# VH-VL binders against Cytochrome c oxidase assembly factor 8 (COA8): the designs that were tried, part 204

Target 1, 167 residues: Cytochrome c oxidase assembly factor 8 (COA8), of Homo sapiens (Human) (q96il0)
Amino acid sequence: APERGAERRDTAPSGVSRFCPPRKSCHDWIGPPDKYSNLRPVHFYIPENESPLEQKLRKLRQETQEWNQQFWANQNLTFSKEKEEFIHSRLKTKGLGLRTESGQKATLNAEEMADFYKEFLSKNFQKHMYYNRDWYKRNFAITFFMGKVALERIWNKLKQKQKKRSN
Key: E = the ipSAE of ESMFold2; O = the ipSAE of OpenDDE; V2 = 0.75 times the mean of E and O plus 0.25 times the DockQ between their complexes.

## First folded at step 18 (VH-VL)

Design oh13 (from og9 with heavy chain S106T P108S; framework fv_pabinafusp; at its last look DockQ between E and O 0.48; V2 from the best seeds 0.61)
Fold by ESMFold2, look of step 18:
Structure oh13 (fold): chain C 167 residues (1-167), chain A 124 residues (1-124), chain B 112 residues (1-112)
Amino acid sequence: as target 1 above (167 residues)
Amino acid sequence: EVQLVQSGAEVKKPGESLKISCKGSGYRFSEYWLGWVRQMPGKGLEWMGDIYPDDSDTTYSEKFKVQVTISADKSISTAYLQWSSLKASDTAMYYCARQGWHYDETGSWGFDYWGQGTLVTVSS
Amino acid sequence: DIVMTQTPLSLSVTPGQPASISCRSSQSLLHSDEKTYLHWYLQKPGQSPQLLIYKVSNRFSGVPDRFSGSGSGTDFTLKISRVEAEDVGVYYCSQTEHIPYTFGQGTKVEIK
């Protein structure tokens, strides 16, 4: 089982460091989280009488959730890793140790960290552009199949009502 | 997976009201006709009526039409059978049952899943 | 109302022997879609009914292949090729072609 706090943010404060993963901190589009997981997956219900169209929609929603969670999990880890490497590299260039005299992690001031945030944003700009494109593509497909499923359910209701009345 | 769970046995006196319940799980409750079937002690099965929970469209057997009320609350996947004034002749086992269908077939399967039954005893 | 008549009303069967139950409706159960809405149920002692056969001859999920149904129009038959101890109970035929839905009076099957 995962421990509490494994998904903690470890970003140093900075005016240019405004980085917020959309799904983990900003949006609540997917339902119940697992309290013991670092991720908050939605467990989609499989109805007993699931049609092929309903199955296609459910799988597309599952795949989109997994894709979205994996993207931001990787971005958060990359951010944390590159932040530590940047701090380590700059401390080494100054001839300073990784720990202060009190044993705490040495840090850089806000002006120094601004360089990291600028580099990170620039480096990842195109990746986020592709993410946005793929996000819209996936949402269009999901919306399309939601419409088809809604029509199918109306048809099934009409069939049941018609057969009942013709008896 | 599909399950219909009914409320517990009842012992009542003539003239009392009663509402028994049937809770469905493991399927889309509102999209299936759900029927009520009576079985008097030592006797066979009698269809009382049914309900389509999505819109509460209800059909009654003429024998039972004025004796009971069938209702449903789809928000909690529950159907109800109720009497305003019980009679001794209402003593019976009452089942709820789902009228099965499949997206890939024409027509219903009959009653494919049944509740465990609710024994109602009406005696002075 | 459609009357469903079962014969016999009681059977005693030696284990491993076949059994046959007849069901007759007072009116045709054939629908305009060319399907016949006649179903068979088993109610084991102390249990709720369970579906065995739907639309004359279709075996419901989990029902052993020793159960089979046949018939058309107004005459229907349930056959058990080899009766087992677990098959004891009351068998009902039922129709869902005409409102009100109706059941046969039942056939009690026992092991002798």
Scores: ipSAE 0.524, ipTM 0.780, lowest interface PAE 1.6, mean pLDDT 83
Fold by OpenDDE, look of step 18:
Structure oh13 (fold): chain C 167 residues (1-167), chain A 124 residues (1-124), chain B 112 residues (1-112)
Amino acid sequence: as target 1 above (167 residues)
Amino acid sequence: EVQLVQSGAEVKKPGESLKISCKGSGYRFSEYWLGWVRQMPGKGLEWMGDIYPDDSDTTYSEKFKVQVTISADKSISTAYLQWSSLKASDTAMYYCARQGWHYDETGSWGFDYWGQGTLVTVSS
Amino acid sequence: DIVMTQTPLSLSVTPGQPASISCRSSQSLLHSDEKTYLHWYLQKPGQSPQLLIYKVSNRFSGVPDRFSGSGSGTDFTLKISRVEAEDVGVYYCSQTEHIPYTFGQGTKVEIK
């Protein structure tokens, strides 16, 4: 009896996109969309003289990005799985096979799929609410630190200019 | 890595105009003063002036204030040194140099990175 | 203008021996922030100047520990504990305390 190869359940690898920007780049790089989350990862530039505030901002942005990547990777996987299960269940209930007479994958009509979407959204409503809340919190924090960094940069410019004027 | 790359050597006649360039890379070009330093053949170093690329704030040595114009285009991380009318006495090596600065310090620590230099020869 | 005076203007040193260059400024280079804006550069033959020491005694990145700077106010010294063949060039002190920024005359260091 041929051993049925265990379908390796593609657990969404938490793998940060292996996109490496050119070493000489002095700006943030946007990678291609991640295959699981469909989000474009950003590789953040690290300046030579990164201030503690700039570092904190960069880390916060990176953490937020990773959080987003994980959330959407998991959400997309769950969605795809539940969608397939729904389709299979409905086809079975109808006495229909998984394939049409033409060998194509059997599909449900738009009305039946609307029920799936409604149910899926209802089921995941709280999850999305928490996500949105946390999204706003994180982005608010990022924006706040962006403001601080901007002020720091202005202050640094003023210090340099003052030094020049005092001479 | 911080790098300053200057335009190539120039051979000009007296009375001609010239603009040489210095392109910065590997750092935030707009946030550092970029200076120009002259070195006449077999002579020492002379600071000509500098520019803050972010707002194009310029400082000149009085000796060079009327002789040259310093400018920058931060969009391409490039600074310029320009003469409207060259003199034979302008024959020299010209260096661009970044004035180093650290966020923990109130002042700069001199010129920490230098371009390779641009040789300008002015002869009749 | 601040005049930077280096002594000697030329120095011939046997490899492995120490070297010392003096730099004197015509005015104090001590700023109100309690920092002294005196720097040392080396220009090797056919090359651009490179920063050795900044603010009197701080070695720039990649500068060997055989280089040391000292001084205060108007009198400064660059020391090389053991001169190597790669240390050949012209050494300049410079000030960035007063505009215009100025350099010393340079000290040519040669190997015997």
Scores: ipSAE 0.768, ipTM 0.899, lowest interface PAE 0.6, mean pLDDT 92
ESMFold2 (binder alone), look of step 18: mean pLDDT 91; pTM 0.945

Design oh14 (from og9 with light chain Y101F; framework fv_pabinafusp; at its last look DockQ between E and O 0.44; V2 from the best seeds 0.56)
Fold by ESMFold2, look of step 18:
Structure oh14 (fold): chain C 167 residues (1-167), chain A 124 residues (1-124), chain B 112 residues (1-112)
Amino acid sequence: as target 1 above (167 residues)
Amino acid sequence: EVQLVQSGAEVKKPGESLKISCKGSGYRFSEYWLGWVRQMPGKGLEWMGDIYPDDSDTTYSEKFKVQVTISADKSISTAYLQWSSLKASDTAMYYCARQGWHYDESGPWGFDYWGQGTLVTVSS
Amino acid sequence: DIVMTQTPLSLSVTPGQPASISCRSSQSLLHSDEKTYLHWYLQKPGQSPQLLIYKVSNRFSGVPDRFSGSGSGTDFTLKISRVEAEDVGVYYCSQTEHIPFTFGQGTKVEIK
């Protein structure tokens, strides 16, 4: 029996992805940017004759994509939320409202906003350090398994040619 | 779903050249031997040869070795069977067929998927 | 070349009754890996061949369990436990042990 992965409607390995690849796809393909993370998800092809090693690589790539999507979705939301809270707090300290007299959203100048960026970086410093460490660890693992899959494919080619000659 | 789709029927005169195609989809085309099988009108099946598309390694039945050329373009998942000079005796149905295998070596090694066939008619 | 000989070349069967087709090769089809590369195909009227049984006795995906294969060495048998109308066509045995690959002459199965 051929090993064919079925694509699920509105279900993907990514926790935030809503995109569904075409049925009977023979290739990985890249979807539109995710609303929350701004990252383009890869939708992975499951070949008919997928080995356990190929499956491990695919799952590692899927899990890494899900992890990365979730991290940036969360960071983008946190950044936006904390930015507005900072602006609100600083306007209150200056005795100003959230809107100008014209009804426009009140803002801070670039120098004033620099304090926000400094605070945000400081508060999230350790989280980003762990993200960077894990990102490198995951990418190293993916590269290592890509090499193992490449060697396995060479081995499978040699086996098929030996069998052909023995026939 | 694994599919092999062949080019359409051909009507030719003796001495003309011809190249028919077989496009594979739904599987990793370059990793499977792809064979060509002839069926003369009202007759049985006859293996002509095959190709491994990854490196174009080909094997021919001795009967067909000088009569046809088997080739492939893995970038478009397509294999070809071609004649430089057709004869009336080349009138037949031609099938492409994938030689099955599995990474754990338990798979069929027989021809597990077949194209729909290409009817070639050569008349004087 | 390995000659594959099928018997009978034609058979007519009442639906629901069993059928049996023999295939004999001119040389052993046993490979050094201890597998035997003998396969069975069905070509229904107007269709491409389809794989039924591979390596003597293994049913290909989607093939009904009324089809079974057996044999060893040079003698092989395909059995259909209960022939249905959709089973009509020409059955071929083939070998992929020795180059060139070869097929039997075919056995035409008809409904009586």
Scores: ipSAE 0.519, ipTM 0.783, lowest interface PAE 1.7, mean pLDDT 86
Fold by OpenDDE, look of step 18:
Structure oh14 (fold): chain C 167 residues (1-167), chain A 124 residues (1-124), chain B 112 residues (1-112)
Amino acid sequence: as target 1 above (167 residues)
Amino acid sequence: EVQLVQSGAEVKKPGESLKISCKGSGYRFSEYWLGWVRQMPGKGLEWMGDIYPDDSDTTYSEKFKVQVTISADKSISTAYLQWSSLKASDTAMYYCARQGWHYDESGPWGFDYWGQGTLVTVSS
Amino acid sequence: DIVMTQTPLSLSVTPGQPASISCRSSQSLLHSDEKTYLHWYLQKPGQSPQLLIYKVSNRFSGVPDRFSGSGSGTDFTLKISRVEAEDVGVYYCSQTEHIPFTFGQGTKVEIK
């Protein structure tokens, strides 16, 4: 009995981009696109004197980034899988093989693929709506904390300058 | 790690101009005052002045105000000390030093990090 | 200018013994924020100065606990509980309360 090779379900590894910036860097680094999400990860700089507000901002940005990476990695995998299944099912229905007479991978025409895209978007509409809502919420929070951090930095600068001017 | 790296030793003649540099790394260069401190041979430390790199706000000791110019380029995290005309009496070690501060503190404290120093020798 | 006066100017200490350096300012170093802006530095032979104590009594990062600072107003003291060979150098008190910032004359610490 031929051992049925267990199809390794390519679960999108939660691929924390192994991109490590130089240790001496004092700025954020952008990594290459992730192979699953196609999103470029950002490695956030941690300053020596990171304030609690700066830390909160950094954590929110990191969490939001991870959320985005996971969402799009899963979405892209689902899309690719469903697309392949759709193509295979349609070819079978047409009595066509998976390969052309020339040995090329059989493809569907643009009209047939348009139906797939329409169905896929319809099926995932609610998911995208929730994503968009959460995206706005997260980005609003980030922006709010960015404002707070900016004010804190201004205040810190003013304190230092006042010290110098009072002497 | 916070580091201040200064330019190399200089040997000059009286009347020559000189500009020495101090490059900061490992911290937000623009948010810390950077001071210059002179140490004449076998003598103590003398604060010359400092600069806030973000807006190039400068403070000078009255003793050095006319003698030197302090500047900074925040884009490359570098501060400068320059003379238009050197004197033999300018022979000294020059240190750049960061004025330390913490967000929980009410103000800056001492010079927490120092460059390795730049020896300037002015001889005829 | 604020004059910082250190005493003694030279100190020879046997390893393992305590050392004490006094620093006096010509004016109060107490700021309106209730902080005192007196600092201590060590310059080891052939090296740059390094911060030991900031604002009278706070040890800087990496500074051994054998170093301690105390004082108020115009009178300050640096203490070394047990002097080690690595503690050789020139110690400076400094003020950053008034412009210009000023340093003491330095206290040379040597091992007997």
Scores: ipSAE 0.693, ipTM 0.862, lowest interface PAE 0.8, mean pLDDT 91
ESMFold2 (binder alone), look of step 18: mean pLDDT 92; pTM 0.947

Design oh3 (from oe10 with heavy chain E105D, light chain S96T; framework fv_pabinafusp; at its last look DockQ between E and O 0.48; V2 from the best seeds 0.65)
Fold by OpenDDE, look of step 18:
Structure oh3 (fold): chain C 167 residues (1-167), chain A 124 residues (1-124), chain B 112 residues (1-112)
Amino acid sequence: as target 1 above (167 residues)
Amino acid sequence: EVQLVQSGAEVKKPGESLKISCKGSGYRFTEYWLGWVRQMPGKGLEWMGDIYPDDSDTTYSEKFKVQVTISADKSISTAYLQWSSLKASDTAMYYCARQGWHYDDSGPWGFDYWGQGTLVTVSS
Amino acid sequence: DIVMTQTPLSLSVTPGQPASISCRSSQSLLHSDEKTYLHWYLQKPGQSPQLLIYKVSNRFSGVPDRFSGSGSGTDFTLKISRVEAEDVGVYYCSQTEHIPYTFGQGTKVEIK
């Protein structure tokens, strides 16, 4: 009896984007879309004299990015799985095979798929609400720290200029 | 890695104009003062002036204020030193140098990175 | 202008021996932020100057521990605990407290 190869359940690897920017870059880099989340990862630049505020901002941005990547990777996997299960279940109920006479993958009509989307959205409504809430909280925090960093940069510039003018 | 790359050596006649360049890389070019330092043959170092590339704020040594113009193009991370009319006495090595700073400091803590220098020779 | 006076102007040292260079400023280099803006540079033969010490006593990145800076107010010292062949060049003290920024005359260090 041929051992049925265990389908390795592609658990969405918490894959740190393997995208490595050039070492000499002094700006943030955007990588290609992640295969699971479909989100483009950002590699954040670390300045030579990163201030504590800049570091905090960078970390917050990185954490938020990782949170987003994980959320959407899981959501997309769940969606794909449930969609396939739905299609298979409906085809079975109709007495239809998984393949057409032409050998193509059997599909459901748009109306039947609309029911799937409605059900999926309904089922995941609370999850999306929590995501949106947390998304706003995180982005608000990021924006706040962006403002602080901007003020710090202005202040640092002014200190240097003032020193030059006082002498 | 922080790097300052200067334009090549120049040989000019008295009365000619000259503009030399210094390109910064490996750091946030707009956030550091970039200075110019003259070294005459066999002599010491002389600070000429500096520029803040973000807003082109420029400070000159009084000795050089009328003699040279310092400018920058932040879009290409390049600073310039120019003469409208060269003199034989302008024969020197010219260095661009970044003024390092720390956020806890009130000012620059020295020239932490230097260009390779541009030799300017002015001869009749 | 702040005058930076170095002594000696020339120093010949046997490898492995210590060296000391003095720098005196015509005015205090102590800023209101309680920091002193005195720096040391080395210019090796045929090279650009390089930062050795910043704000009196801080070694710049990549600078060997044999280099040390000390001083306060107007009097400063650069010490090399054991001079190596690679330490040959001209040493400059510099101030960035007052405009214009100024350098010392330089101290030429040679190996015997």
Scores: ipSAE 0.744, ipTM 0.888, lowest interface PAE 0.7, mean pLDDT 92
Fold by ESMFold2, look of step 18:
Structure oh3 (fold): chain C 167 residues (1-167), chain A 124 residues (1-124), chain B 112 residues (1-112)
Amino acid sequence: as target 1 above (167 residues)
Amino acid sequence: EVQLVQSGAEVKKPGESLKISCKGSGYRFTEYWLGWVRQMPGKGLEWMGDIYPDDSDTTYSEKFKVQVTISADKSISTAYLQWSSLKASDTAMYYCARQGWHYDDSGPWGFDYWGQGTLVTVSS
Amino acid sequence: DIVMTQTPLSLSVTPGQPASISCRSSQSLLHSDEKTYLHWYLQKPGQSPQLLIYKVSNRFSGVPDRFSGSGSGTDFTLKISRVEAEDVGVYYCSQTEHIPYTFGQGTKVEIK
């Protein structure tokens, strides 16, 4: 899967979506984007006849989703906070206020903001490297367990067919 | 909660076609055999056949093999029982029922959940 | 086809008294996995059948412990230790060892 980039946010409290699937759902559900991470949470279906292997996979996916959402929620908040502080610092250096005379939030042009983007990327380079490494490790483990679950389901199907055919 | 919901009662004339449905919810529909059971008025239960919705593998009682068609649409978790030409003797209550099983082999391999039934009346 | 024969076909019971229903199959219901695929259902008046006992002696979820099953080979018994008014209906034994799956004729249980 492609590397995930940082998303822009103004100021935002942390938190995750409270989406709840229908009571009779037999499928995983993709909820609305989380306000702070901009990632869509998956609400996992728990089958009546869930095997221990299926449960292990489901918990791994839940834990990875929480980890991923927390990382991007934190990065989005940090990005927004540091962006505002950069703008404030540069406006002060130019002798300007935080607001225009019309009350609008003062801003910098694209060339001036390029310095912020370069500094932010440099500062967070190692953190994003470790995030990417851990993201791939987690997704490899999930993919491995998905394969094991698929084989288990094939085996259960074959057992049912054999029991039926032995009549 | 495992639930099987069947289509409503039908009144038909001999020679007409009919397709009744059974919608499963609360479980992985494609992983269980789903059977059809007939009960003629005032009589006992007769197994007609079943289907494995994942691949549409069907089994029929020889008594019913020529008379009905069993099918499923797994995209909407629904199984069907169909007649091409109804007879007066087809007047009965028809149930769908799930063949229970468990991953550790402790399950019933019997009909653990049943639909509410579909009354089919065929009269001239 | 496996013939499932129930006795009695009708039973009138005073509330609180025990009841016993017999089921005999025309062939052994023992599978090669050493399990016996004989089940009991109750159909209350105007309702769908419901599973009571599966594989001879196992109570299905939500079934009261006054219901018990026993037997082996071709002879099976359902016992109700104390019949209650809610136990009225038709009881069926059934086998899922051999295709086609078959049911007994039913035993109608009434309150005297």
Scores: ipSAE 0.659, ipTM 0.876, lowest interface PAE 0.9, mean pLDDT 87
ESMFold2 (binder alone), look of step 18: mean pLDDT 93; pTM 0.957

Design oh4 (from og7 with heavy chain S106T; framework fv_pabinafusp; at its last look DockQ between E and O 0.64; V2 from the best seeds 0.00; counts 0 for: pae E 3.1 > 2)
Fold by OpenDDE, look of step 18:
Structure oh4 (fold): chain C 167 residues (1-167), chain A 124 residues (1-124), chain B 112 residues (1-112)
Amino acid sequence: as target 1 above (167 residues)
Amino acid sequence: EVQLVQSGAEVKKPGESLKISCKGSGYRFSEYWLGWVRQMPGKGLEWMGDIYPDDSDTTYSEKFKVQVTISADKSISTAYLQWSSLKASDTAMYYCARQGWHYDDTGPWGFDYWGQGTLVTVSS
Amino acid sequence: DIVMTQTPLSLSVTPGQPASISCRSSQSLLHSDEKTYLHWYLQKPGQSPQLLIYKVSNRFSGVPDRFSGSGSGTDFTLKISRVEAEDVGVYYCSQSEHIPYTFGQGTKVEIK
């Protein structure tokens, strides 16, 4: 009995980008695009004197990034899978093989693929709506904390200068 | 890790110009005062002045105000100390040092990190 | 300029014994924020100065607990509870309350 090779379900590994910036860097680094999400991960710099507000901002940015990576990794996998299934199903219905006479992968025409895209978008419409809503909420929060951090930095600068001038 | 790296030792003649450097790393260079401290051979420490790299705000000791110029390039996290015309009396070790501060505490904490020093020798 | 006066200028100590260095400022180092801007540095032989104590009594990161600072106004003390061989060097008090920042003359600590 031929051992049915267990199709390793390519679960999108929660791929924390293995991109490690230089230890001496004092700025954020952008990694290469993730193979699943196609999003470029950002490695956030942690300053020596990170304030609680700065830490909160960094954590929010990191969490949002991870959320985005996971969403798009899953979405891309789903899309690819459903697309392949659609193509196979349609070819079968047409009585066509998966390969052309020339040995090339059989493809559907643009009109048939348009139906797939329409159906896919329709099916995932609610999911995208929730994503967009959450995206705006997260980015609003990030922007808000960015503002707070900016004010804190200004205040810290002023304190340093005032001390210097009072001497 | 916070580090200040200074340029190498200099041997000059009287009347020559000199510019030495101090590169900061491991911290937000623009947000800390960076000072220069002179130590003459076998002598104590003398604060010369400092700079705030973000806007290049500078403060000098009156003793050094006319003798030296302090500058910084925040884009490369580097501060400079320069002389237009060296004197034999300028022979000394020169240290750059960061003036420490913390968001939870009113600074400064003194000079919390120091460069390795630049020896300047001025001889005829 | 604020004059910082250290006493003694030289100290020879047996390992394991305590040491004490006094620093006096010509003016008060108490700021309007109720903090006192006196600091202690150690310069080991052939090395750059390093911060030991900031604002009278706060140990800098990595500084052993055998070092302690105290004082108020114009009179300050650095204490080493048990002197070790690695404590050899020149100790400086410094003020950052008034421009220009100034240092004491230094106290040379040697091992007997």
Scores: ipSAE 0.740, ipTM 0.887, lowest interface PAE 0.7, mean pLDDT 91
Fold by ESMFold2, look of step 18:
Structure oh4 (fold): chain C 167 residues (1-167), chain A 124 residues (1-124), chain B 112 residues (1-112)
Amino acid sequence: as target 1 above (167 residues)
Amino acid sequence: EVQLVQSGAEVKKPGESLKISCKGSGYRFSEYWLGWVRQMPGKGLEWMGDIYPDDSDTTYSEKFKVQVTISADKSISTAYLQWSSLKASDTAMYYCARQGWHYDDTGPWGFDYWGQGTLVTVSS
Amino acid sequence: DIVMTQTPLSLSVTPGQPASISCRSSQSLLHSDEKTYLHWYLQKPGQSPQLLIYKVSNRFSGVPDRFSGSGSGTDFTLKISRVEAEDVGVYYCSQSEHIPYTFGQGTKVEIK
């Protein structure tokens, strides 16, 4: 049986980048762009005194990053696959080959490609609407927890400084 | 891992100045009080004072208040203990130590990590 | 200043036998959060002190189960259920409730 590479590429891997921060880092770390999503992953520092609120915020940021990476990785693969199929179909209809005389892949001009972009946006409209809504929901939640963590850190610092002064 | 690395041993004469250092790594340096502890030869441990590097808030033991200056530079994760004029009685081992804490506690813990010590010898 | 008094000042122990060190403070070490800020350190020969027990009875990371602490108010005890050769050194109790922070005189533990 023949191997169907394109069918094996209908979804991107579900994992986040495997970049590892320096062994002794005590800061969040931004890695190189992911191969599939083109987004730079963040590797989050876990402090030794991580409170339950800090852990919740970190987990929420990690989950949102994974969700965002996966969405764009899948969308990029779908876009590339459908773009190639569209070009192939239109070249075939025009009676042209898949490659130019110079050996480069034959393409369509920007005017011809406009039909593809319109069709792609239309087909993916609902998916992008749900993505945008979920993106805002996730970022609102993250901002809310960032505020709670900031207040918690101020309170803990004041408690420690206040006790030092009184003792 | 948490490490505190102190500057090397010093041999000085009475009247000389000295500044010894303690560099922290593997933790958020500015979030922890850092203390200095003296150990006279063959004697026990004495707390000299401490500093909170974030804002340089400093507390001294009354015994050492006018004898030493404690400072820190949080940009390089380093604390300092300084004498303007050493005495022979200052001959001792000096340790820096990080004060532990936990988000559930409102009082200061003991010293959870210690530097290797800096031996200061003051003699003519 | 809070005086921390340790007894005994020296202790010789046969390997495998228990050991007990007492520490008495001149004032209560109970904090307003109802926790007691009394700690134990071990200084092995030629080494820096290391934290053993914090807040009376909590073992610090990496400290063997044979070490335990107890006590309240002004009277505290460190127990070693089975002394090993690596446990030799000077043991200090310390308080962090009142400034200045103070240490006991130390208890030298030796193997006989």
Scores: ipSAE 0.283, ipTM 0.638, lowest interface PAE 3.1, mean pLDDT 84
ESMFold2 (binder alone), look of step 18: mean pLDDT 92; pTM 0.945

